# Designs tried in a protein design chat: VHH binders against Probable RNA 3'-terminal phosphate cyclase-like protein. Part 52

Target 1, 375 residues: Probable RNA 3'-terminal phosphate cyclase-like protein, of Arabidopsis thaliana (Mouse-ear cress) (q9c578)
Amino acid sequence: MVMMKKMKGSQSFRQRLLLSTLSSTPISIDEIRADETIPGLRPHEVNLLRLLEIVTDDAVVDINETGTRLKYKPGTIVGGKNLVHSCSLSRSIGYYLEPLLLLGLFGKKPLSIRLKGITNDPRDASVDTFRSTTLNIIKRFGVPAEDLELKIEARGVAPNGGGEVLLTVPNIKTLSAVHWVEEGMVKKIRGTTFSTRVTSDFEHSMRFAARGIFNNLLPDVHIFQDHRAGAQAGKSPGYGISLAAETTTGCFISADTTVSCERPDETGELDVEKKERSPAEDTGVEVASWLLQEIEKGGVVDSTHQGLLFLLCALSEQDVSKVRVGTLSPYAVETLRNIKEFLGVKFAIKPDPLTGTVILKCTGSGLINLSRKLS
Key: E = the ipSAE of ESMFold2; O = the ipSAE of OpenDDE; V2 = 0.75 times the mean of E and O plus 0.25 times the DockQ between their complexes.

## First folded at step 20 (VHH; framework vhh_podentamig1)

Design s7 (from q2K with V107Y; at its last look DockQ between E and O 0.86; V2 from the best seeds 0.80)
Fold by ESMFold2, look of step 20:
Structure s7 (fold): chain B 375 residues (1-375), chain A 118 residues (1-118)
Amino acid sequence: as target 1 above (375 residues)
Amino acid sequence: EVQLVESGGGLVQPGRSLTLSCAASGFTFSSYAYGWYRQAPGKQRELVAAISGGSTIYADSVKGRFTISRDNAKNSIYLQMNSLRPEDTALYYCAKGRKYFVDYMDYWGQGTQVTVSS
């Protein structure tokens, strides 16, 4: 008899599926938006279930007629090459990348998967941020650097997407625990602007504005331009900028943003009253300011990567990880709760009043990739 | 108003130690990066050591000999200089800048002279 973990509501859907799959814990989720005008699972949530079916074997997914109840029995993570998945356009590829990066590490085979959809969107981290920052965080936990890669083959923004990335993730036996408390000092800032179906002058304006802020802070600033034309420009006009600061101790702090056409809400309805789009100069100033705010918070990761950091610590070998972060974000707190519920890992949390940061410690759950194929 | 006041300089023999102090006022002390810089006659000003958020960095020429520290209760930054050499002779400046940035400081003290000579 299968014992299912019973849950309610739409919150933490991505993490619940991730942790269910990594811990081999069947789950039953009821009352998914049951009181809303359009009840049940959203297109990106169903699409995530389809992705899980692509990268795992023998998963069982049971969704009722209204989408308000899900029963999920996780499968075995397989991975593999030449996989292709078309992501829902209601969220960006970034929504899928975070769970996929962790799942791929624990597969029978290394993962090579092509993801199609929206590459850049402010709702989720951009594919540039994954390449510049997220992959570097993961590498700190003992993941081989040359086998973990994200290639941006085409860009796409809301509403119609048309972007494409190729993700490769090595399979590993275990993640290493970390002692990561030294933030260092910012030594360089790197960035990428992009433009699709608009003038590349937007990229020049964003770069100029961002450099105007950073030139007063440090000399080593380089922002690359990535103008896309033809099929590589996707199906909608847009532009954006992604920034990462690297510190003297190897920390990466990120911020990104994207400007696109008005997107439909979660229900698929288009807003006929368009929002005022920001000028490209204002966009450059805004993202540079956000980066500086994230840096000022301290810690070894930015606030948007705190959840990933804690997941990596909790999944690692049965040894103590110790990490420093700035103010805990609401998503990070939610992540700690889900980790405790699925993995039984508890974090000791101690504020550091001398620096205004927080130290977190845990003993990893010791997840071992039992299905890893022999050489 | 913002003030950074250095003290503790002087004439000292090679191989001896000296402690520089920098008293800060007019702002929230814990919100900034602080550095010690030095300038010898005819040379460019160079970073000696910096501290922010509990992290420190040092110039290669002073690593292992100098220690920067901070006392939030006294709103003060210190530079402990051990095993002093004639090459350490310079005017030493305390500076502050944005938290976690040390390349371009936005406020400077007047400096305190350190002279290492037998």
Scores: ipSAE 0.702, ipTM 0.858, lowest interface PAE 0.8, mean pLDDT 90
Fold by OpenDDE, look of step 20:
Structure s7 (fold): chain B 375 residues (1-375), chain A 118 residues (1-118)
Amino acid sequence: as target 1 above (375 residues)
Amino acid sequence: EVQLVESGGGLVQPGRSLTLSCAASGFTFSSYAYGWYRQAPGKQRELVAAISGGSTIYADSVKGRFTISRDNAKNSIYLQMNSLRPEDTALYYCAKGRKYFVDYMDYWGQGTQVTVSS
């Protein structure tokens, strides 16, 4: 009888589900926001469970009436072609993409899934960041590039979404351990602006402003425009920009932001405080500056991707991975805890005072995709 | 005031070694990228080596022979040059730039002359 792991609270809900599934460990989570005004699971969390049911076989999800207790028995990761999932609009598609990417790697079959919802939101990594940065990080672990793709078919911003992406993930046998400690030098910057149901002038302003910040730093800067109209523009007006720096050693550092023109305040109170929309130019400058700050922190990934990096290392073959990162983010620290709890993988952490970065080492868990059908 | 002062240049025979030093002052040393550049007579200035964070880069012509290093305690950058060749003869410059950026340096030293001749 595989003993159910008992947990409490709503913290790291997404990661707990992911690691539960990857390790085939049943979990019980009690006291999920039990003391909050609105207790229980959030719509996006429930929706994530539904996504897991789509990509796995024989998963069991048991939620109590109040949503404050969850029993989850993970199923076998299957994957499959032509899957469709409608994401909750309470979080962007990026919320779902992170666990889905890792799950897809260890499925019986390659994964092809259409996700519908919000493509760009300031709370989660944008679909652009996933394309430009996240997928490239994953490739470093021996994942074939040819079969790993994220297509953006429609843009959608909050509150009504209307975005659509197509994710393709190959199923692999194992992840490769990595020795990834050299950041390199920034050799180029790429970016993408988008706009939906607003004038393209916003994109031009952002693009120009962002580019201006980089012109004095390097010559190879390109920011592309992805203006969408009609059905491909979703259901709400908005705009945004995603930037990624590539280094000479193949590192990708990213920053992105999205401005939604009609966001209802989470508290349902129409605090119409017209948050004076900052000029689009300011948005461009802000994101560019953010990117530079992330770059200056050092490491082979940005702060947003530290957690993913550690997950990939922990899930890799039974060999030593060594990685360099900047200052550990709270999310990264929590990720390390979860990894230890579910996978038994411990990281040696060594600060480098000379560079202000941190070196992490671990021996991978040696997760093997045994159910992989040899196509 | 930002200052970069090179030293260690001189006349050496082919095959010998030389170490260049660059002393930095007027700013927080660990927060920037550094590079050694050289300019031979009649040629354009070229990157020899750069260091930022935990990373170093080298021109192909000096790979395996030259080593760039830094000492944060001394606010200094070094270029160890081994197996020197006549074609290494140039005025060598120390430069400072934004961390992890080496395409455009914002401050330059006055340079130190390295001459490799039999």
Scores: ipSAE 0.866, ipTM 0.940, lowest interface PAE 0.4, mean pLDDT 94
ESMFold2 (binder alone), look of step 20: mean pLDDT 83; pTM 0.838

Design s8 (from q2K with S30N T56K; at its last look DockQ between E and O 0.93; V2 from the best seeds 0.82)
Fold by OpenDDE, look of step 20:
Structure s8 (fold): chain B 375 residues (1-375), chain A 118 residues (1-118)
Amino acid sequence: as target 1 above (375 residues)
Amino acid sequence: EVQLVESGGGLVQPGRSLTLSCAASGFTFNSYAYGWYRQAPGKQRELVAAISGGSKIYADSVKGRFTISRDNAKNSIYLQMNSLRPEDTALYYCAKGRKYFVDYMDVWGQGTQVTVSS
């Protein structure tokens, strides 16, 4: 009788589900926001459970009436072609992509899934960042590039979304351990601006401003424009920019932001200070500066991708992975805890005072996709 | 005042070794990229080696022979040059740039002459 792991609270909900599924460990989570004004699971969390039901067989989801208790028995990861999932609009598609990418790697069949919802949101990594940076990080772990793809078919911003992406993920036998400690030098910067239901002038302004920041640092800078109109522009007006720096050792460092022009006045008491819409130029400068800050932190990934990097290392073959990162993000620290709890993988952490970075080492759990059907 | 000062250059025979030093002053040393460049007579200045964070890069012509290093306590950059060749003869410059960027350096030393001749 596989003993159910008992947990409490809403923290790391996405990662808990992911690791539960990958380790085939049933979980029970109590006291989910039990003391909050609005108790229980959030719409995007419930929606994530639905996504898991789509990509797995024989999963059992039991939520109490108030949503404050969840019992989750993970199913077998199946994958499959031509899957469709409508994401909650409470979080962007990026919220779902991270666990989905890892789950897809360990499915019985290759994964092809269409996700509908918000493509770009400031809270989550954008679909552009996934395409430009996240997928490249995953490839470093021995994942075939040919079958790993994220297509952006329609853009969607908050509040009404209307975006659509197509994700393809190959199913693999095992992830490779990595020795990834050399950051290299920045050799090029790539970016993508987008706009929906607004003039393309916003993109031009952002592009020009961002490029101006980099012109004095390196010659190879290209920022592309992805203006969408009609059905491909979603249901709400907005714009944004995604940037990625590539280094000589194949590292990708990213930064992105999105501006939604129609945010419903959430009448709720949270003084969400109407962030005065900053000029598009300022947005460009801000994101460019953010990218530079991330680069300067060092490491082989940016702060946003530290958690993913550690997950990939922990899920790799039973060999030693060694990676360099900048200052550990709170999300990364929490990720390490979850990895230990679910996979039993411990990381040795060694600060490097000479560089201000951190070296992490672990022995992978040796997760093997035994159900992989040899096409 | 922000300054880089090179030292250690000289006349050496082929096959010998030489160590160049670059002393930095006037700024926070740990926050930047550093590089060694060289310019031979009639040639363009070229990158020899660079160091930033935990990363080092080398020109193909010096790979395996030259080693770049740093000492944060001394605010110094070094270039160990082994197996020197006549074609290594040049004025060598130390330079500072933004961390992890080596395409455009913002501060340069005056240079130190290295001559390799039998």
Scores: ipSAE 0.871, ipTM 0.942, lowest interface PAE 0.4, mean pLDDT 94
Fold by ESMFold2, look of step 20:
Structure s8 (fold): chain B 375 residues (1-375), chain A 118 residues (1-118)
Amino acid sequence: as target 1 above (375 residues)
Amino acid sequence: EVQLVESGGGLVQPGRSLTLSCAASGFTFNSYAYGWYRQAPGKQRELVAAISGGSKIYADSVKGRFTISRDNAKNSIYLQMNSLRPEDTALYYCAKGRKYFVDYMDVWGQGTQVTVSS
């Protein structure tokens, strides 16, 4: 007899599906936005379920007529080559990349998948941040650097997208536990400005403003311009900037933003974190300031990557991981709860009052990729 | 404004120890990077050790012999120098910069001379 983990509400939908799939735990979710004017699953959530059906075998998805109830029996993660998925335009490709990066590691085959949609959006991490920061965090856990790659083939912003990336994820047997408590000192800052269907002057303005802030802090600052025109410029005008700081101990701290046409969420409500259009210079100053604020918080990752860090620790071999972070973000706290719920992994949290940071420790769940092919 | 006052320099024989102190005047002491730098005659200033947040760094030439530390209650940083060598002879500066940045410090002390010789 199959036991389903019973849950309620729309919260943590992406993580619930991810953890259900990684732990082979069937789930039943009731009351998904049941009290809202537009009830049920959103198009991007249904789209995530379709993506899971592409990268796994034998998943069973049962959604009622109103979308307020989901029964999900996870399949076996297969991975594979030449896969293509068109992402919903209400969220960016970044919404899908985070779960894919973890799922791909535990597939029967290495994953190579082409994702089409919005590459840059303020609501989700940009594809540039995934390349500059997210992949480097994953590599700390024993994932081969050469086999983990994200290529940006076309850019697209809200509302109409038209971007495209190629994600490659190696399959592995296990993730390695980490001892990662030394932040180091910032040694270089890298970044990318982009523009689509607007003048490249926006890229120059953002780069110039951000460099103005960093030039009095360190000498090794390089912000590249990525202007896209023609077929690679997608279907909507926009511009943005992604920044990453690298430290002497190999930590990466990031910030990014994108300016595009105003896009309501799937219910017509505006994203509270979506910024009003502003001059490109102001955008450059703002993202540079955000990067400095994230660095100042301390820890081996920025606040937006705390959830991923904890997932990696919890999925790792049955050995102790120890990591240092700054102030826990709301998403990070949510992630810790979901990890306990699905994996039974508990984190010891020890504040370090001298530094204003916290240290987290856990014993990994010991997820092993038993189906791995050694090709 | 943070002001930095070094003390503890002097003449010392090789193999002995010396402790440098740097008093800072700021209230939010943990909000900055602090470092010890040294400059020998005719040479460029070089980083000796720095402390910021949860991190300490040391120049390779002093690693294992020197220890940087801080006392947040006294708004002070220290450099414990053990097993001193003649090559450690220099003017030692305390400096402050943005948290986690050590390339461009923005406040410097006047320096304290350390001379290692018989």
Scores: ipSAE 0.685, ipTM 0.848, lowest interface PAE 0.8, mean pLDDT 90
ESMFold2 (binder alone), look of step 20: mean pLDDT 83; pTM 0.836

